# Designs tried in a protein design chat: VHH binders against Riboflavin biosynthesis protein PYRD, chloroplastic (PYRD). Part 39

Target 1, 366 residues: Riboflavin biosynthesis protein PYRD, chloroplastic (PYRD), of Zea mays (Maize) (b6trh4)
Amino acid sequence: PRLAAGALSGRCQAQAAGDLDDAHYMRRCVELARKAAGHTSPNPMVGCVIVRDGRVVGEGFHPKAGQPHAEVFALRDAGNLAENATAYVSLEPCNHYGRTPPCTEALINAKVKEVVVGMTDPNPIVASKGIEKLQGAGISVRVGVEEALCRKLNEAYIHRMLTGKAFATLRATLSMNGIITNQIGKGADQSGGYYSQLMKEYDGVIISSDLAKMSALPLSREAGTNQPLCIIIAQGESSRLHIPSLSQEHASRAIVLADSPVTVEPAGVEVAVFRQIDLESILQLLAQRGLCSVLVDFREAGESFASLLNDFQEDKLVQKVVVEVLPFWLASDGLSNLAFGGSQSFPLKNLELRDVNGSVLLEGYV
Short names: E, the ipSAE of ESMFold2; O, the ipSAE of ESMFold2 at other seeds; V2, 0.75 times the mean of E and O plus 0.25 times the DockQ between their complexes.

## First folded at step 17 (VHH; framework vhh_5j56_2)

Design z3 (from y1 with G38A; at its last look DockQ between E and O 0.01; V2 from the best seeds 0.00; counts 0 for: pae O 21.4 > 2, placed apart)
Fold by ESMFold2, look of step 17:
Structure z3 (fold): chain B 366 residues (1-366), chain A 127 residues (1-127)
Amino acid sequence: as target 1 above (366 residues)
Amino acid sequence: QVQLVESGGGLVQPGGSLRLSCVASGSEGFTFSSYAIAWFRQAPGKEREGLSSIYSSGDSSTYYSDSVKGRFTISRDNAKNTVYLQMNSLKPEDTAVYYCAAGIYYEDLYSFPWDYWGQGTQVTVSS
């Protein structure tokens, strides 16, 4: 399908129509990829669209690690119509050999005439290998269509790949007068609420042991969600920790990171003991376990939990912040300060604002 | 555990050269040739960037980012459990802490996670 060119200000629609078709199909790849949000880690979210004679003949996305890649599903969907078609893919097709043939071979065997790529693979070991393989087989390759959108789709995957640490977002709630609160906005944790959607999209959530003892563990209310791993920080705890909202059947949904041995109820919850717990080590451990993204949920934070965040900007430990501002004014004897971020001052980048169920949600990049 | 130690950093004038080394060691049964090794760098106030990588034994592939292609070369000596980064035509923009990282090929993933990281070595390019 063709879209009217959005560039009516000083630009010819006829000249932009073909480029807008490419952008349209690549945006469809991103839309397809998002169907697997929360399911693909440590793999990226990838979508693929096969186009022949100006119409979509096949679509696919990568549903989760261990299952076929997006290109395989799209080629299967297209069948013989893939021959001489154009394949749009949001991430450079894989060219590594393993138990299954690489996606480059699947595209070559289907005899597609052209491949349009949203972004190259960020992994320096394999970058451009897929593109070079396709070109060597006589397939025309274009790169960079909607690249910014494709990179944003997988910003956590890219961050993990390049740094060896999970992408971290700090979430906090403030009153209108700037006092940090331990409660979230009305409806935020219900289906459709921003908190429920965050729990669907993040691979893990880091919380204090006090929150785990006092409240239901964070989870998504969105349909079809693969729930995030709950990472409970237990510094200076007694020899026992009870998590009342967690059943033994679901013990694998949580891990406790402690500075001394601790017995957890229910049985079956993994406990990892460290001499010293710091956010960098946590993010590295979580990345090694296949998590690309984690949310640091700043609630019921004591001194030790807050100290994880002391220099998060200088140490590049948090990439994004999400602040919910509630429409109420808290009593205070004087001005208060947020209890994280240390003594640093810095501007946030790409600040965005949303109205969410009568509260304001602010987000920006560190 | 796998340990990576970088060396060879220092002060260099613009246009000069340095050779970085990354020496790997591990517990019993460690096989260096099974690891891909990559070099990264991080300048103050910048995110860590991947520079170059060299694939495990039996793979002749090397990769370079656009920022260093033609100036840096990566090589490995599996007998010494060592990867080198030869850095030529150095610019002030190359000033950073340089890290090596190691990862095993994971056939069922889209890419390699980098499981092990060195402590880094400082490179300063200044007159």
Scores: ipSAE 0.000, ipTM 0.401, lowest interface PAE 10.9, mean pLDDT 83
Fold by ESMFold2 at other seeds, look of step 17:
Structure z3 (fold): chain B 366 residues (1-366), chain A 127 residues (1-127)
Amino acid sequence: as target 1 above (366 residues)
Amino acid sequence: QVQLVESGGGLVQPGGSLRLSCVASGSEGFTFSSYAIAWFRQAPGKEREGLSSIYSSGDSSTYYSDSVKGRFTISRDNAKNTVYLQMNSLKPEDTAVYYCAAGIYYEDLYSFPWDYWGQGTQVTVSS
């Protein structure tokens, strides 16, 4: 009886050690892929590592749409050492002829012995085709190494592929006693801070017109960043909107979504007028414009802006919530100031937290 | 560094007027005209509220929140490094500490943060 437990434990530990070797190389693929954060949309972020005799002999990542895929860069880096090597790739190699050549052919031509895949491609057009092609050419394929990490890397791409809508994250700041505040934590918007990192990682940021009128538009302070498109929601009977932080030369960095005609200063800012502004229509429009991810930055928000987020969990309109809790207890005039949104309760999934310079950052999925 | 000093607060009867001043100063090379200036207020236990702003583009531009539009007027005198807030038709609900804030506006960037704040001046409107 007692001896049976020992035997199973020993085998499980040996398998875990082997997974850690694969996990190490796959984590490197994810690190490489993230070098292109904010640059590949609507394409996924992909990394590739070529390993021979326990050594990394080539590395690569996909830098932007229209440029070579990660596998091509990694194979070029490895040269002849790719023959009989193991290729680690965070996403299933593509097997279709599009604007760039298929990665399956590159791997086959390099005569790699084995391919280790983090996740199968969620795109229904290409799902499993790459794996099948490699297997048909005699290459050994293993799938699912660090799959959760690889899926998180491309959560916006996956959502866009499955739903046709942009992946949406709601960001808010609360006091310790649950009162929404317009502040962000100390240093969060500086280089390396979580807010600056969020602005790098999202294709667009949705803000209220009040934020645009009274404050600098959100931006990333990370080096080499494509700044997010600022989507300004203008509701009510304002016939003119002045965005003082935006110069005319940079007017293309913002668009205004309004429920009535509005004249925007500076000139050149795009204005789209809707009969009714709702979150679903916004997310569909942004996806049609090529945005795969948007952040709803809940700051300087009035009742109209807050109403966009009522029942945001329905119809999968928002996938992720990021809440910064500041170490303050704010005075309130009653329960009406303790939180925002919604007529229904629902649990969040996969909750994570971290300390961010004296405040707490909470992250969870709808 | 940039320093902002508010003045002109005090006690006022309902329906009265006050004019607040925000005087800016800085180290050698300070150029006030490169700064956008805003007025905020904070009542006890309430969140800070933005009231009005005037930015440093080639032309003056102004913004007013709905709570003060038509009653408050922002203006600036770059020769005196000063921004004013003329407050008319004051109500008890206007009772708060009033702050000025400044952010440098670079035309090479489309945005400027509110980096500098004054210490505030109290405005009290009876009842």
Scores: ipSAE 0.000, ipTM 0.125, lowest interface PAE 21.4, mean pLDDT 81
ESMFold2 (binder alone), look of step 17: mean pLDDT 81; pTM 0.828

Design z4 (from y1 with E107P; at its last look DockQ between E and O 0.01; V2 from the best seeds 0.00; counts 0 for: pae E 14.6 > 2, placed apart)
Fold by ESMFold2, look of step 17:
Structure z4 (fold): chain B 366 residues (1-366), chain A 127 residues (1-127)
Amino acid sequence: as target 1 above (366 residues)
Amino acid sequence: QVQLVESGGGLVQPGGSLRLSCVASGSEGFTFSSYAIGWFRQAPGKEREGLSSIYSSGDSSTYYSDSVKGRFTISRDNAKNTVYLQMNSLKPEDTAVYYCAAGIYYPDLYSFPWDYWGQGTQVTVSS
């Protein structure tokens, strides 16, 4: 027979412990997924953890487009222990018919008892289809565990799926007294620095032609990364553009977007000519080329480059702003506003701050 | 250890039909119904292409690539450890070596690994 009221209290304690365990396992899914940062585009980053009797019996993540999905790796790692287990996955298992088979079938074939999902698929056409497939096979499904964390993990993927445009982040560096500087903070571009990590996370980086002529092209120094495509904006450029840091062997690392014909050194760098360059056209072109995320690196920006960013908050052009504030008070001849901006004030959402090697990094959403 | 043997290939005229068979066998404890089976082909000078797959957990599911959807039909007979590929309305472009493959845990035609492969059977579509 069942125990008295004490047994009911014990079940409540077990459920509360299970909820804490759910968050723990889902955070592990996100950790696993981030191992593939910079490698999965256009696919989302996904992690999966298989748990049986309170014990992790399998783990996996999606390592690269064209490779098995997280669920497959986790189920293979678990083997026969996946039967009657709980599978944690950071994104709703795909239920796409046709070209990519549904990951839901792998979970069903492994006979898992329960699936815990961090977030539903962001595409409203396919949202809940994976969940419904699993439920139809008798699998218990819970959703929304660590949902905010899972959404932040794939913010660029979500944006691309919902809008058809690349997720864009504006990055700038200021002195403490608000003067735009062309140097980034000490160590920011070295391994472990925030700039190096941004270059790992973004499919492309947009820079001015002046920066390309004066400095090494942006790159990540994180181990094993795919380097971002460097998109160089050449407005009013002469008939020749020299990129001294780029060798001919690596010409495919860059593309020049110009408002008139230009000959680029080294040879082999792609040039696209527009009658007029604007940010929307740039982001549209980059999305057509498969980029899910781009960083606009506001350095060495003349008035033409800065004007691309006028009213950047409109029409979902830029979603995120990252500002580095250096611990210097620079000499100034007078009062000044930031060179990039527009005709409209707006608040940033979800503002976060952190210390990065003696500088302050501010992050917020449009 | 799983072994797969394809048969049923040969020469056929355009517009004709062929039925390929893939017979599976394995070591002691082999359970054919636990495996998904897929058909692939490789034409001279081309990459291997996934064509169709059939899955076995509970309710069987079938999948087809766009290149063969509506013309090819996959089926399985678990009692005979056999998967069939019925190929109709054959074209010269279907000329290739056809392979079957087996996997567990839901492999797919494009990106997921398949664990076991047959040696292939030649299909030639020509006048």
Scores: ipSAE 0.000, ipTM 0.185, lowest interface PAE 14.6, mean pLDDT 82
Fold by ESMFold2 at other seeds, look of step 17:
Structure z4 (fold): chain B 366 residues (1-366), chain A 127 residues (1-127)
Amino acid sequence: as target 1 above (366 residues)
Amino acid sequence: QVQLVESGGGLVQPGGSLRLSCVASGSEGFTFSSYAIGWFRQAPGKEREGLSSIYSSGDSSTYYSDSVKGRFTISRDNAKNTVYLQMNSLKPEDTAVYYCAAGIYYPDLYSFPWDYWGQGTQVTVSS
C-alpha cells in the first residue's frame, strides 16, 4: 500500500499500525523485556529488536536500573547493520540524561531509518519528547504496535507514574467452602510454584506482624531473584517485635511500619512510625522508595491489618486480586463474616482461572 | 482525579451526522496521552454497550464494535486533551445516552474495566 504523505516522502503514504510483521517483532520485544522481571524497578521493563532487510540484526533488553537501556544493547548487538534499519522498542525511547545516556541519541547516532514504538512514556514530564526528538532528527516513528500488550507488561510502572502509588495486588487463600486460611497451597512456595513466582515479580510484600512473628518471611525460590522487600504492619503492637526468621545480616530485607514506637529484633530493621497507618499512605511511601509493585499477602490477618483494605475498591488502592482456592472443605460452626469487604459490592474483571498443583488460582482486576 | 466531559449530543434525523467530543482534565501531572479512551452508550432499559476505543497512539490503535463499524470514527487530539466520535448514517437504534471513559492500563470494550467515566450526552435520532 502507499505510504502517507509526510512520513517518508511526499509521494508515499504509510499504512496503519498492526502489520503482522510489526506485531511479531514487538511481541519479541516483550519477550526480551520479561527476562528482567523483578530486576528493573523503578525503571520499566523494555525490549528492543533491530530489523534490517527483513531479519533481526540485534536484540537487547534493559537488565536493571542503572544499566544501559534496551536500545543501547540492541544497537551494540547490531553494530554497523543498525544503519538504515528499523528499531522496534516496547516503550518510547528516553530523551533525558541520568546515569545512562539517552536512548534517542543512541538511535540517532546509529542512523536508524525508522523506530516502531509499542507505547508512549507515561511520565507526564517526558511523554512524547523521545518521539519528537527522533522525528526532529528525520527518523520515521510509528506508535501503538501491540500497545495493549506493552501496557500490560508495565502496568505497575504505569500505575506508579500516573498515581504516585505502588501497584497493589491482594492475595488470599480460601478453602472450597470459602473460609480464609493462613496456609498456602501445597508446593506453592517452592520453585516453580505460583507463590514463589509472585515473590519474584513483586518489588515488595505487605504482611501482618503476626505472620512475621510466626512464619518465615515471604521469599521467592526462583533462580536469580531479587527478593521482595517485606513490609511488616505493626498496628497495636506492644513495645517489642521479634522476627525470628530474619538475621541481622539480612535486616535490610524488611521494614516495619508501626503506629507507635516499637523495638524490633533483629537490630538494624528500619522502623517507621505513623500517627495513623492507612494503605494509601503505605503505597505512596513505597512508590517514593522506588517500588512499583507490592503484594498484600492476607495471612494471619487481625482486625487492624484487615482494616487497611476496607475501601480498597472505592479508593482504587488495589488493582488486582489473586485468590487461591484449596481443595479442602473446612469444618465450621456455621456462617461467619469472613470478608474484609467494605460497604460496596463490585464485580472483578478479566477473571482467569488456573490449576496449581491440585488447587485453583483465580485472578482478576478490581 | 480525572474528569471527562462529553458534548455534541442532540436531535438529528435518520441518516444524519453528529460529532461527539470528550474533553479530559486532571490534577497536576495529568498526561492525557497515557490514557486509552472509549465511547459507550446506553439506551433506556438496555445494558451499556461499548462502541469504540482509541489507545494513546491515536488512529493506528482504534477499535469498533460491529454495531457501529463503518459508520462511526474515533479520533483524538492530544494537544487539546480531546477525543471525538464522528457518527454518520445515524439510525433510530442509535438513540441513547453516550458516555466516554478513560483507562489507565489496557482497557477494552468487552473484558478489561475502565477507570473513569463522563456524565453522558443525549443523542436522539428521530424522523
Scores: ipSAE 0.000, ipTM 0.360, lowest interface PAE 13.7, mean pLDDT 83
ESMFold2 (binder alone), look of step 17: mean pLDDT 81; pTM 0.835

Design z5 (from y1 with L109F; at its last look DockQ between E and O 0.66; V2 from the best seeds 0.00; counts 0 for: pae E 10.4 > 2)
Fold by ESMFold2 at other seeds, look of step 17:
Structure z5 (fold): chain B 366 residues (1-366), chain A 127 residues (1-127)
Amino acid sequence: as target 1 above (366 residues)
Amino acid sequence: QVQLVESGGGLVQPGGSLRLSCVASGSEGFTFSSYAIGWFRQAPGKEREGLSSIYSSGDSSTYYSDSVKGRFTISRDNAKNTVYLQMNSLKPEDTAVYYCAAGIYYEDFYSFPWDYWGQGTQVTVSS
């Protein structure tokens, strides 16, 4: 909305306050949910806000898998003030029984008057079942407030639920003249830098064995972060792979996917051997391990690593692209093929850009 | 890691019945009871449709879509690592490839991620 200069500015804003209040509280749900970024997989990030008489009386978010849902925390926070309140939740409340009652029953038992839902459950089998349960108990339900924001919050969770594969983002760095470079922009991997933030947001990062041999494994420098699982692709590797930056104590932070048997140093790093390594199988395997999202970090790529990205658009294996453009013009021996996936031309959707410490970061959806 | 195999598809007349089976197997340490099982179908040119799911043997652990409620029944036999879909009163619009899918059951009340899929079994309902 726009602040209007003039005598009726406050009156117009007051008339729209009801709709703006819903959006405000739903955005608060999203803010709360983000406190658990990097901690909830395979579960979604969810926030809940309880409002009574125009006041927030309870808040909650889902902090990690194995802990209560956002609604449970928000209802506990509100106590008896939840009665006749409006509950805002970024994702449709669950309606299944386990060891504890579903969130729909918790809301019903708290006698909330109304529930406002950001988005329905993405699982087609259970979609709308929570809403129907609440309505059947006499609770008013509104759906779709800030839906685009709620969907973006959990785009990886939605993708995994619908396809059984992890959500994949391709990240690369280019010079101004279109040369793929193996170095990221200055400061990008420091706290607050875009690369550090990506490492916080993604459950796993896929890198070449060449990167693992010569550089520190990718990590986030954001406070309180669960580090991504590092997935190292070892194609054409002989019998031995040494990862110098990884201690044996931290061997569980990496997994090696290889096309032949390989001994990894340090000991304790999991190795999986395939006759043929392909991106689809990797994405399915990672989803089976509970990862919703992976970043393909296209650095130190040999021909075999680059081949993982062949025709990725046709197979819908990558959903998002992040390209950093550095303010450099690099020497080249002539015209080269700059594509690292897909023989088909297509526009990216929802293209956005940011200025990041003297370079440009471009994002778009496939 | 986990393999799912559907069986029991085939040709059936309208109004008939068919029972689909989904048999699960896995590596050492596989625990069938930790998985929710769902049935899906996809007709040519259409989006995949979720039909039913089950995460335990209790009646309250089952879900049915409106398109099949009252006609289809899901059940599981943990001794055989098998989930069944009993399909009664079949209609021509039930013609599709039927898939089973498995996801780890979570006690934190969110829905089930479907990480493992079978190859599918064809069901054809025609006169």
Scores: ipSAE 0.197, ipTM 0.620, lowest interface PAE 5.4, mean pLDDT 84
Fold by ESMFold2, look of step 17:
Structure z5 (fold): chain B 366 residues (1-366), chain A 127 residues (1-127)
Amino acid sequence: as target 1 above (366 residues)
Amino acid sequence: QVQLVESGGGLVQPGGSLRLSCVASGSEGFTFSSYAIGWFRQAPGKEREGLSSIYSSGDSSTYYSDSVKGRFTISRDNAKNTVYLQMNSLKPEDTAVYYCAAGIYYEDFYSFPWDYWGQGTQVTVSS
């Protein structure tokens, strides 16, 4: 079916009068899902809203891997009112058996009349299988409501599902006159600041050994957050690396990737030694450890760390860039080149910007 | 860590058949029956295409894409840690590198993430 397969043309060609209500309820699903930001990996963030007679009768979201899916919570919340209701869900309901029955079966048993889906399952082998199961049981299904929003919510999950690699975002800071700087904007690393929010949203952060030696390790200051795994790249280092801000109690929150043997203080920090450190191998390793997303924090970087980003469009190693432009004009000896990547020129896609406490934050896709 | 090795590719005439194998191995505690296995293919200059999968519970969770339904059959031998793809009625457009992938089944997950991939085996349908 065309709409069930995520056909974009159907939504662009003006929909029935109920489309505005659909968008409203799907945006609510996304809002619910984001309550679990930083807690669901390797699972996606999913929300579900049950609507009957124009009223929300049940809501739910997936709070953490190992907990029930959003649909189960929403159906429990709705109780008997789920019968003949419309279920809005940000991700196609699962149709596989595991320890618990699939969400398609739960929706069928609740006798919902209709299911509205934000995005299909990103796995191409099982895509539409949940939708087909629901339709086979006589349930009306609409697909693609707020699809771009739903896909952006789970972009890291989708990337890992399709490639087996972690989703990578490059973060850097520029002055107004285009000079790369190691500073972060005023308040960005405090609660509510964009940097603190990034640390909540990403499973890991990749930093240089120079940053680790000179500064506190990146962390989120959002309440109740899981802190990202700190991945420290130690290329060409001496035989010892001291991380002064890391206590031995928290040694498991960092891993050192080195190109030669290195002794790390504090004791207990994992060290992995590679013949050659490259970004692709790092992203693969992190995915296998259950990380869906990593932030490459370009601060205190020498040429060795910067070389990880050469030709980052090749093999699609980095998917997203976040650049903070500071409201400063920095002194310079002359013209300089910005160097974050290799030999190709390309436009960024889906560009967005916003004001962040006197700076401009730019976001775009490779 | 899970390692996957494909074999059985080669050159075949249109209308012919091939049987691909995917052998899995892993670290201590590896349990093959806990993984879904999928087959994918990629022709030069094209996106990777999902073809078929079989879940850890065996035949009850078999899936086929429309492009191969009726021609390809997936099967599983847990005693040998092996998944097979029987490919019949092959066409020139089936020419591609074929990959197997393994999805770790996580409790209460929405789907099977394909985190482990083989190196691929070439299938060429002559004409």
Scores: ipSAE 0.000, ipTM 0.364, lowest interface PAE 10.4, mean pLDDT 82
ESMFold2 (binder alone), look of step 17: mean pLDDT 81; pTM 0.821

